VH-VL binders against o97563. Designs and how they scored, part 16

Target 1, 195 residues: o97563
Amino acid sequence: CSCAPAHPQQHVCHSALAIRAKISSEKVVPASTDPADPQKMIRYEIKQIKMFKGFEKVNDIQYIYTPFDSSLCGVKLEANSQKRYLLTGQILSDGKVFVHLCNYIEPWENLSFLQRESLNHHYHLNCGCQITTCYAVPCTISAPNECLWTDWLLERKLYGYQAQHYVCMKHVDGSCSWYQGRLPLRKEFVDIIQP
Short names: E, the ipSAE of ESMFold2; O, the ipSAE of OpenDDE; V2, 0.75 times the mean of E and O plus 0.25 times the DockQ between their complexes.

## First folded at step 11 (VH-VL; framework fv_tixagevimab)

Design h4 (at its last look DockQ between E and O 0.60; V2 from the best seeds 0.68)
Fold by ESMFold2, look of step 11:
Structure h4 (fold): chain C 195 residues (1-195), chain A 117 residues (1-117), chain B 109 residues (1-109)
Amino acid sequence: as target 1 above (195 residues)
Amino acid sequence: QMQLVQSGPEVKKPGTSVKVSCKASGFTFTSSAVQWVRQARGQRLEWIGWIIVDLGNTNYAQKFQERVTITRDMSTSTAYMELSSLRSEDTAVYYCARYDEGSFDYWGQGTMVTVSS
Amino acid sequence: EIVLTQSPGTLSLSPGERATLSCRASQSVYSYYLAWYQQKPGQAPRLLIYGASSRATGIPDRFSGSGSGTDFTLTISRLEPEDFAVYYCQQYDSSPPYTFGQGTKVEIK
């Protein structure tokens, strides 16, 4: 399984949904109604605690689906547990909620202060910004709405300090820059958030 | 069971310092912020400052900037507020409150600090 | 510094009546950063409303919040005996300090 790198903000922006949930149970099910199709899925029964994104397509989510085979990017979640997860994913044409290893999926307790704040407030409001991964020097912006994501370059980690503590924020002039979670939002950014 | 438990009441002389503790239990402390608020008898709530727990960043009201220090100890899930150069006008109940996901949902029971005039 | 002005200062009402409390900000406050609290004598504040309009856990549906920009309202649709208390709004938008209004006392007429 090979995943294109994405900042948590990009995951939220590119996903159809983002929720906090517990996993109640799991069951292996057929991937389709075609009896000749040997593919399997894991169906996780969930208890949705909060939805951050996806209100326009789904209501209360009872089940999520992932490939059974890890080589097809199936994800393993702890069932029958009090563990809370942030889940991002897509909604298939038949209405099934689909998640896989390349989505942003984390135990809720592992999220930073800024990530929790941003799930509730910042990420979805700033999807007009572009976040570009830096793998090597030189790395420079190519557009005014671009923020450079440097966790790999500086820390050799996909989800380092910048993923944990930065949001790429859009200004009224259309440009974007990083907001760090070390300070409250400045007043000038409030005008962007509160149209 | 989520709660904030503050240290007991203090009686102090003017010019000294007081340090109030606020111990968290039942929630993930490191992903929170903690505000400190005081209330003198019959007065409004007055914001002192806060700390973002994972980063350790603080902000203080200008009135307190030179006299207050807010800290935390992540290993004990405890926030602290120290106020120095105490004056009689600092006599108040001091509260801590936890911020998460847009709200201050848990408040400590309050700590009475009395500065003898 | 954003100043929050609450009105009225005191609201004298009977049980069963509707209470309407106002909180006006000196400049625009994003509703996500606006909260309402109830405080009874000798007790810590209790969160009622966050995000200007969302009820906190365990808060009865007779409490509701509304408003945006500079004008916010707390409504208690049918006062119960336990609702006689002081009510505060707080803003924590952008720059400190994260100020409180001066309070509205809701008392028995």
Scores: ipSAE 0.538, ipTM 0.795, lowest interface PAE 1.9, mean pLDDT 88
Fold by OpenDDE, look of step 11:
Structure h4 (fold): chain C 195 residues (1-195), chain A 117 residues (1-117), chain B 109 residues (1-109)
Amino acid sequence: as target 1 above (195 residues)
Amino acid sequence: QMQLVQSGPEVKKPGTSVKVSCKASGFTFTSSAVQWVRQARGQRLEWIGWIIVDLGNTNYAQKFQERVTITRDMSTSTAYMELSSLRSEDTAVYYCARYDEGSFDYWGQGTMVTVSS
Amino acid sequence: EIVLTQSPGTLSLSPGERATLSCRASQSVYSYYLAWYQQKPGQAPRLLIYGASSRATGIPDRFSGSGSGTDFTLTISRLEPEDFAVYYCQQYDSSPPYTFGQGTKVEIK
């Protein structure tokens, strides 16, 4: 399983849901009702603590599904633990919540201050920004609404300083730029939320 | 159990400095912020400043910018507020409070700082 | 800076009565960043409401917050004896300082 690196903001924007949850239990289940299909999945029973995204699509998630095999990007979570996770994922056509290794899944305690703040506001409010991963130089923007993500280029790791401490914010003029720290929701940025 | 435990009361002379500590436990300190607030006897709460723990970024009320320094030690999960050039008007109870998930939900017990000649 | 003005300064009521406290901001404040605190004598402030209308953990449902823009309200539906205290609002929306109101004292009539 290989995934294209993405900024946490992109992960949230491209996911159908984002929640904080504990994992209660796990069970291996068939991937389908077809007896001829040997594919298996892991079904995690979860205790949803908070939902950051997906309110309109699903509520009170009880189960999440992932491929059984890591080769199919199955994710292993710690069940029967007090460990809290940020989970991002998709909703399948049958209503099942699906997660895999390419989703942004992190222990809650590993999240930075800005990441925690951004889950509530900044990330989903700025999905109009394109975050481009820089793999080599030169790396230049192709549009004003683009932010260049340089963690891989400069730090050679997936989630570096920008991933942890920056959000790509969309300005009123449609351009985007990196900001760090705790930011107000308005100022010169696109304001789609009323006070 | 989440809590903030502050250092004990201080008695200081005018012109000196005081450094109050605020030790956090029961939560991920590095993912939080800490504000400092003081309250003179019978007076309103007064915002002093705050620090974002993982970044170390600080912001102070204009009134205190020249005299206050807020710091944190992530290894000990402790925030500090140092106020210099103390004057009698600085006599107050000083509180720390953590910020997480959109609120200042846990407060220290307060530290009484008395400035007198 | 954003100035928060609370009213009334003092509210004298009896147990069982409804208390309505106002917090007015000098400029619009996002509801997400408006909080109410309760403070009893000799104690640290206690968070009651955050996000203008969300009760903090362990806070009784007789406490409720509402409002948006520049006008926010804390309501205590039925005052209990332990509710007589000073109440503060705080905003932390815009750039610091994260100012407090001057407080409203709810006292027993």
Scores: ipSAE 0.868, ipTM 0.926, lowest interface PAE 0.5, mean pLDDT 94
ESMFold2 (binder alone), look of step 11: mean pLDDT 91; pTM 0.939

Design h5 (at its last look DockQ between E and O 0.44; V2 from the best seeds 0.00; counts 0 for: pae E 2.4 > 2)
Fold by OpenDDE, look of step 11:
Structure h5 (fold): chain C 195 residues (1-195), chain A 117 residues (1-117), chain B 109 residues (1-109)
Amino acid sequence: as target 1 above (195 residues)
Amino acid sequence: QMQLVQSGPEVKKPGTSVKVSCKASGFTFTSSAVQWVRQARGQRLEWIGWIIVDLGNTNYAQKFQERVTITRDMSTSTAYMELSSLRSEDTAVYYCARYDENSFDYWGQGTMVTVSS
Amino acid sequence: EIVLTQSPGTLSLSPGERATLSCRASQSVSSYYLAWYQQKPGQAPRLLIYGASSRATGIPDRFSGSGSGTDFTLTISRLEPEDFAVYYCQQYDSSPPYTFGQGTKVEIK
């Protein structure tokens, strides 16, 4: 399983849902009703604590599904624990919530101050900004609404300083730039991106 | 259980400094912020400043910018507020409060600081 | 800085009555960053409402918050004896300082 690196903001923007939850139990289930299909899924029963995104699509999620095999990007979560996760994922055509390794899934306790703040509104309100991963130099913006993500380039980390402490914010003129999450958003930004 | 426990009462002379501690437990301290607020007897709450724990960034009310220093020790989950050049007007109960999930939801029990000659 | 002005200064009511407290901001404040606190004598403030209208954990449903822009309201639908206290609003919008209102004292009539 290989995933394209993405900033947490991009993960939230590209996901159908984002929730904080505990994992109650796990069960191996068939991937389909077709007995000829040998594919398996892990079904996690969850206790949803909070929903950050997806209100209009799903309510009170009880189960999430992931591939059984890690080669298919299956996610291993700790069931029967008090561990809380941030889960991002998609909603399948049949209404099932689906998560995999390429989704942004993190223990809640590992999130930075800015990330926790941003989940409430900053991330999904700024999905009009494009965050571009810099893999090599030169790395330049192609549009004013683009932020360059340089954690890999500068720190050789998937989630470095920018991932942990920055949000790509949209300005009144439509351009985007990095905002360091050390203070609440400036009024000029809040007025633009308010729900 | 989440809580903030502050250091004990202080009696100080004018011109000296006081450092109040605020120890956090029951939550992830590194992902929070801490504000300091004081209240003189019979007076309103007065905002002093705050610190973002993981970054260490601080901001102070203008009134205190020259005299206050807010710090944190992540290894001990403790926030500190040091106020120098103490004056009689600094006599108050000082509170710490954590910020998480868009609110200052947990407060310390308060520390009485008395400044008298 | 944003100045929060609370009114009235003192509200004298009887148990069972409805209390309405006002918090007016000198500038527009995002609803995300407006909170209400209750403080009883000798105690630390207790969070009641955050995000202008969200009840904190463990707060009875008789407490509610509303408002936007510059005008915010805390409502206690039916006063209980334990509700007689001082109430403060705080904003932590944009840049510090995260100012408090001067407080409203709800006292027994």
Scores: ipSAE 0.859, ipTM 0.918, lowest interface PAE 0.5, mean pLDDT 93
Fold by ESMFold2, look of step 11:
Structure h5 (fold): chain C 195 residues (1-195), chain A 117 residues (1-117), chain B 109 residues (1-109)
Amino acid sequence: as target 1 above (195 residues)
Amino acid sequence: QMQLVQSGPEVKKPGTSVKVSCKASGFTFTSSAVQWVRQARGQRLEWIGWIIVDLGNTNYAQKFQERVTITRDMSTSTAYMELSSLRSEDTAVYYCARYDENSFDYWGQGTMVTVSS
Amino acid sequence: EIVLTQSPGTLSLSPGERATLSCRASQSVSSYYLAWYQQKPGQAPRLLIYGASSRATGIPDRFSGSGSGTDFTLTISRLEPEDFAVYYCQQYDSSPPYTFGQGTKVEIK
């Protein structure tokens, strides 16, 4: 299982849904009705607490599915606990809600203040912006609606300071820039954006 | 049970300082922000400042900028507001309130601070 | 800073009547960051409405909020005896200070 790096905003924008939920129970089920298909899924029964995106497709989700096999990107979630999760995922052709390792899935308690606020107001509303990963210098904006994601370049980690605290926000003129809400933009981000 | 419990009433002389505590229980303190608000008897609510707990970043109203310090202790889930150079017009009830996601949904019970000769 | 002006200062009504409270901002406020509170004597404020129109948990449906830009309204469709209190609006749009209106007292006629 390998995943392309993506900023939390990109995960939300590319997912059909984003919710906060608890996991009630789990059950191993067949992946399809075809008796010749040996593949299995884990079906998680969930208690949805809040939906941040996806209410135009579904309003209340009772079950989510993930591959049983971790080599097929299955996700292990703690069942029958007080643990709350941010879950992002897709809706399969048969109507099942599908999540996997490459989605943005985090314990709710691990999300920063700005991520929690951004889930409510910012991520899904700014999907017209492009977020481009910077792996090395030079790294410059090539379009006005582009924000440069520099966590790997500056911190050598996928979910660094920009992933935790920044939104790429679309302005009236169609351009995009990093918006941190209630915090100033760091100087090192400015220097990279404007070489 | 989610709640904010503030320290008890204070009686202070002008020119001294007061430090009010606000202890959180029943929610994740590190992912919140805490505002401090005061209210003199019969007057409006007045915003003092706030702290974003996980980053420690603070902002203060200009009126209080030179006299207020807001801090937190993540190991005890407690926010603090310290007001120095106290004057009689600082006599008020001081409230803390939690911001999480989109609203200030939980308020402390208030701490009466009285500044008199 | 953004000044919030509430109107009227006092609203004298009987139980069962409709109350309409106004909050006007000196400049535009995102509706995401406009809240209404109820405060009774000797108590902390209680959140009623956030996001200009969303009811907080446990708030009865007789409370509703509306408005955008500079003009916001709190409506209590049928006053109950427990609704006689002071009501405040607050804005917390991006840059502090996060100011309050001066309050509207809803009292029994």
Scores: ipSAE 0.526, ipTM 0.797, lowest interface PAE 2.4, mean pLDDT 88
ESMFold2 (binder alone), look of step 11: mean pLDDT 90; pTM 0.926

## First folded at step 13 (VH-VL; framework fv_tixagevimab)

Design i1 (at its last look DockQ between E and O 0.46; V2 from the best seeds 0.00; counts 0 for: pae E 2.1 > 2)
Fold by OpenDDE, look of step 13:
Structure i1 (fold): chain C 195 residues (1-195), chain A 117 residues (1-117), chain B 109 residues (1-109)
Amino acid sequence: as target 1 above (195 residues)
Amino acid sequence: QMQLVQSGPEVKKPGTSVKVSCKASGYTFTSSAVQWVRQARGQRLEWIGWIIVDLGNTNYAQKFQERVTITRDMSTSTAYMELSSLRSEDTAVYYCARYDEGSFDYWGQGTMVTVSS
Amino acid sequence: EIVLTQSPGTLSLSPGERATLSCRASQSVSSYYLAWYQQKPGQAPRLLIYGASSRATGIPDRFSGSGSGTDFTLTISRLEPEDFAVYYCQQYDSSPPYTFGQGTKVEIK
């Protein structure tokens, strides 16, 4: 399984939901009700602590599903632990919440100050911005509402300084630019959209 | 479970400096911020400054810009507020408070700083 | 700086009555960054409301916050004996300082 690198903001914007949760238990379940389907899933029972995105789609998530096999981008989470996770994912047609390796999933304690802040407000307010991953030089924006993400290019790692300490802000004029979380976001730098 | 424990009371002479500590526990210190606020007897809360722990970035109120230094030690989960050139007017209870997820939700118990000649 | 003005200065009420406290900002403040605190004598402030309208953990539902722009309100639907204290609003939206209001004292009539 391989995933295209994406900034946490982009992950949140492209996900149907984002929650903080503990993992209570895990169970291997069939992927479908079809007995001819050999595919398996891991069903995690979770304790939802907080929802950052997805209020209008789901309420009080009890289970999340992931492929059993890592080759299918299955995610391994620590069950029966006090460990909290940020979970982003999608909602399947049958209403099940689905997560995989390409979703932004992190232990909560690994999140930076800005990331925690941004989950509450900043990320979803700036989904009008396009964050483009820079893989090679030259790397330039193609539109004013685009921010260039250079962590991979400059640090050769998935989540570097920009992922941890920057948010791509949409301005009133529709342009976007990186903002470092030195201060709480001022509304002048945010496309204010009330949830 | 989350707690901020501040250092004990201080008695200082004018012109000296005081450094108050605020030890955090029960949460991820590195992913938070800490503000310092003081309150003279019978007076309103007065904002001094704050620090974003993982970045170390600080901002101070203009009134204290030249006299205050806020720092943090991530290894000990402790924030510090140092105020120099102390004056009698600096006599107050000094509070630290955690900032996480958009609010200052946990406060220290306060540190009384008395400045007298 | 943003100046927060609270009113009234003192509110004298009896237990069981409704308390309405005002916090007015000198300029518009995002609701995400407006908080209310309760402080009792000899104690540190306690967060009541954040984001203008969200109750902090453990705060009774008799406390509620509302408002936007420059006008914010803290409401105590039915005062309990333990609610008699000083209440402060704080904004942390714009550049420092993250100012407090001057406080409203809710005292027993």
Scores: ipSAE 0.774, ipTM 0.893, lowest interface PAE 0.7, mean pLDDT 93
Fold by ESMFold2, look of step 13:
Structure i1 (fold): chain C 195 residues (1-195), chain A 117 residues (1-117), chain B 109 residues (1-109)
Amino acid sequence: as target 1 above (195 residues)
Amino acid sequence: QMQLVQSGPEVKKPGTSVKVSCKASGYTFTSSAVQWVRQARGQRLEWIGWIIVDLGNTNYAQKFQERVTITRDMSTSTAYMELSSLRSEDTAVYYCARYDEGSFDYWGQGTMVTVSS
Amino acid sequence: EIVLTQSPGTLSLSPGERATLSCRASQSVSSYYLAWYQQKPGQAPRLLIYGASSRATGIPDRFSGSGSGTDFTLTISRLEPEDFAVYYCQQYDSSPPYTFGQGTKVEIK
């Protein structure tokens, strides 16, 4: 299973839902109604604690589904536990909530201060901004609504400092820039923009 | 069960310093922020400053910027507020409160600090 | 710095009456960053309303908040004996300091 890198903001913007939940139990079920189909899914029973996105589709989710096979991007979650998760995912045409390894799924305790605030207020409101992954220099802004995501370039991490502590925010003039909210930008990011 | 427990009352001489502690339990301290607020007898609430726990960054009201230091210890889930060069007008109850997801929902019980000669 | 001005300074009412408390900001404040607190003598402030209109956990539905921009209102639809206290608004929009209003005392007539 291979996933294209995406900033947490992109994950929230591209997902049908984002929730905070506990996992009550798990059950292996058939992937389809076709008895000849050998594919299986894991159905997780959840206790929804809070919904951040998806209100127009559902309000209280009881079950989520993921492929049984990890090579098909199935995700393992700790069941029958007090552990709380941020879950992002899709809603399938039959109404099932579907999650996989390439979604943004994290233990709630691992989220930073800004990620928690942004789930409630910032990520969804700024989906008009474009986040572009930098893999190498040169990496420069090519559009006014663009923020450059440099975690791999500067830290060799999928989820580094920008993923944890920054939101790409739209300004009144339609341009976008990285915003740490209540803190100034780090100098390293300014130096990349102005080499 | 969320709880913020502050250190006990302090009686201080002018010109000295006081350090108030605020111990958190029942929530993920590192993903929160903590504000410090004081209230002199019969007066309004006055914002002193706050700390974003995971980053360690602080902001202070201009009135206190030269005299206050807010810190935290993530291993003990404790925030601290130290106020130096104390004077009589610093006599107040000092509160800590946690910020998470848009609100300051839990407050410590308060610490009385009395500055007298 | 954003100044919050509360009115009235004191509100003298009887139990069962409706209380309306005002908080006016010197410049626009995002509703997401506006909260109301209740404080009784010798006690810490208690969060009532956050996000200008959302009730905190355990707060009775007689408390409601409204407003946006520079004008915010706390309403207590039917005063109970335990509601006689001082009420504060606080803003914590992006630019510190995160200021409080001077308070409105709600007292028995």
Scores: ipSAE 0.557, ipTM 0.807, lowest interface PAE 2.1, mean pLDDT 88
ESMFold2 (binder alone), look of step 13: mean pLDDT 93; pTM 0.945

Design i2 (at its last look DockQ between E and O 0.62; V2 from the best seeds 0.00; counts 0 for: pae E 3.2 > 2)
Fold by OpenDDE, look of step 13:
Structure i2 (fold): chain C 195 residues (1-195), chain A 117 residues (1-117), chain B 109 residues (1-109)
Amino acid sequence: as target 1 above (195 residues)
Amino acid sequence: QMQLVQSGPEVKKPGTSVKVSCKASGFTFTSSAVQWVRQARGQRLEWIGWIIVDFGNTNYAQKFQERVTITRDMSTSTAYMELSSLRSEDTAVYYCARYDEGSFDYWGQGTMVTVSS
Amino acid sequence: EIVLTQSPGTLSLSPGERATLSCRASQSVSSYYLAWYQQKPGQAPRLLIYGASSRATGIPDRFSGSGSGTDFTLTISRLEPEDFAVYYCQQYDSSPPYTFGQGTKVEIK
């Protein structure tokens, strides 16, 4: 399983739902009702703590589903634990909530100050911005509503300083730029579009 | 359960300093912020300042900029507010409150600071 | 700084009645950074509403917040005996200070 890198903001924007939840239990279930289908899924029973996105689609989520096999991007979560997760995912045609490795799934305790704040407001309000991953130089925006994500380029890791401490904010004129909120500026982590 | 526990009451002389502590428990101290607010008897809440825990950056109300220092110790999950050059007008209950997810949702029980000659 | 002015200063009502409290800002405040608190004598403030309209965890649904721009309202649909207290609004939108209103006292008639 391989996923295209995406900023947490993009993950939230492209997901049908975002919730904070604990995982109560897990069960292996058939992927379908077809006896000829050998595929399996893991069904997690969850305790939803808070919903950040998806209010209009689902009320209270009791179960989430993921592929059993990691080769199919299955996600392994800690069941029967007090561990809280941020879960993003999709809603299948049958109404089931589906999560996989390419979704933004993180232990809640790993989320940064701005990420926690942004889940309630900043992320979903700025889905009109395009966040583009910079893999190599030169890396330039193609449109004013684009923010360049340089964590991989500068830090060689998926979720670096920009993922943790920046939001791509849309301005009145339709342009977008990185916003660190109330956090202090750190020169060594300034992106290339904000010289 | 989440809570903030503040240090005990203080009685100080004018011109001295007081340092109030605010210990967090039941939640992760990191990735949060802490504001300090005071309230004189029968008066309104007055904002003093706040600190973002991960970065340690602070902002103070202009009234207190020259006398207040807010700090945090991540190893003990404790925030501190130190007020110097104490005056009788500084007599108040001082509160700390946690900022998370866009709100100040948990408050300490308050610390009474009395400044008298 | 942003000045928050609450009205009325005192609101005298009976249990079961509807309470409407106002918080007016001297300049526009993002609704995401406007909060309401309840404070009883000898106690710390308790968060009621954040983001102008979101109830904090454990807050009864009789409490609701609304408003945008410079005008915000806290409504208690049916006052309970335990609701008689002082209520404060706070903004933390722009640069500090994150100011409070002067408070509205809801007292029993």
Scores: ipSAE 0.874, ipTM 0.931, lowest interface PAE 0.5, mean pLDDT 94
Fold by ESMFold2, look of step 13:
Structure i2 (fold): chain C 195 residues (1-195), chain A 117 residues (1-117), chain B 109 residues (1-109)
Amino acid sequence: as target 1 above (195 residues)
Amino acid sequence: QMQLVQSGPEVKKPGTSVKVSCKASGFTFTSSAVQWVRQARGQRLEWIGWIIVDFGNTNYAQKFQERVTITRDMSTSTAYMELSSLRSEDTAVYYCARYDEGSFDYWGQGTMVTVSS
Amino acid sequence: EIVLTQSPGTLSLSPGERATLSCRASQSVSSYYLAWYQQKPGQAPRLLIYGASSRATGIPDRFSGSGSGTDFTLTISRLEPEDFAVYYCQQYDSSPPYTFGQGTKVEIK
């Protein structure tokens, strides 16, 4: 299973939902009603603690589904536990909430200060911004609403310093730039985030 | 149980320093911020400063900038506030409070600091 | 520095009455970064309202918050005997210091 990198903000913006939840139980179920279809899913029963995005589509989510087979990007979650997860995912045409390994799924306790703040107040408000992954130089903005995501280039990490501590913020004039928490940049303003 | 427990009361002479601790338990310390606030008897709450725990940056109110240092120890889940060059007007109850998800939801019990000759 | 001015300074009311407390900021403050606290003598402040209007865990429905920009209001719809205390607003928008209002004392008439 192979996933294209995406910044946590992109995950929230492109997902149908983002929630904080606990996993109550799991059950292996058939993927379809066809008895000749050997495909299986894991159905996780969840207790939703908070919804950050998805209010217009669902109110309270009781079950989520993921492929049983890891080669189809199934995700393993710790069931019957007090562990809290950030879950992002999609709603299928039949109403099922579907998650997989390439969604942004993290133990809640692993999220940074800025990520928690942004789930509540920033990510969903700034989906008009573009985040472009930089893999190699040159990497140059092509529009005023674009932020360059350089974790891959600078740190060789899927989720590096920018993913953990920055949000691409939309300004009143429609432009976007990286925002690093609440503090103003230092007097020697160096844009080390956008080369 | 989620809580902040502060160090005990202090009696100090003018010109000395005090270091108040604020130990967190029952929640993830690294994802939070901690503010420090004081209140002299019968007066309003006065903001001293804060630290964003995982990033490590601090901000202080201007009146304390030259005398206060706020730190944290992530291995013990403890924040510290050190105030130097103490004066009688620094006599107050000092509180820590945890920030997460838009609110200061947990407050320490307070630490009385008395500065007297 | 953003100055928060609370009014009235003292509010003398009887149990069962509605209390309306005002917090006015010297500059616009994001509602997300405005909170209300209750404080009784010898105790730490207790969070009542965050995000200008969201009740903290365990806070009864009679407490409500509203407002935006520079004007924020805490309302206690029906005062109970335990509600007589001092109330503070705090802003923690982008510009430190994260200031408090001077407080409104709600006392029994």
Scores: ipSAE 0.414, ipTM 0.755, lowest interface PAE 3.2, mean pLDDT 87
ESMFold2 (binder alone), look of step 13: mean pLDDT 92; pTM 0.940

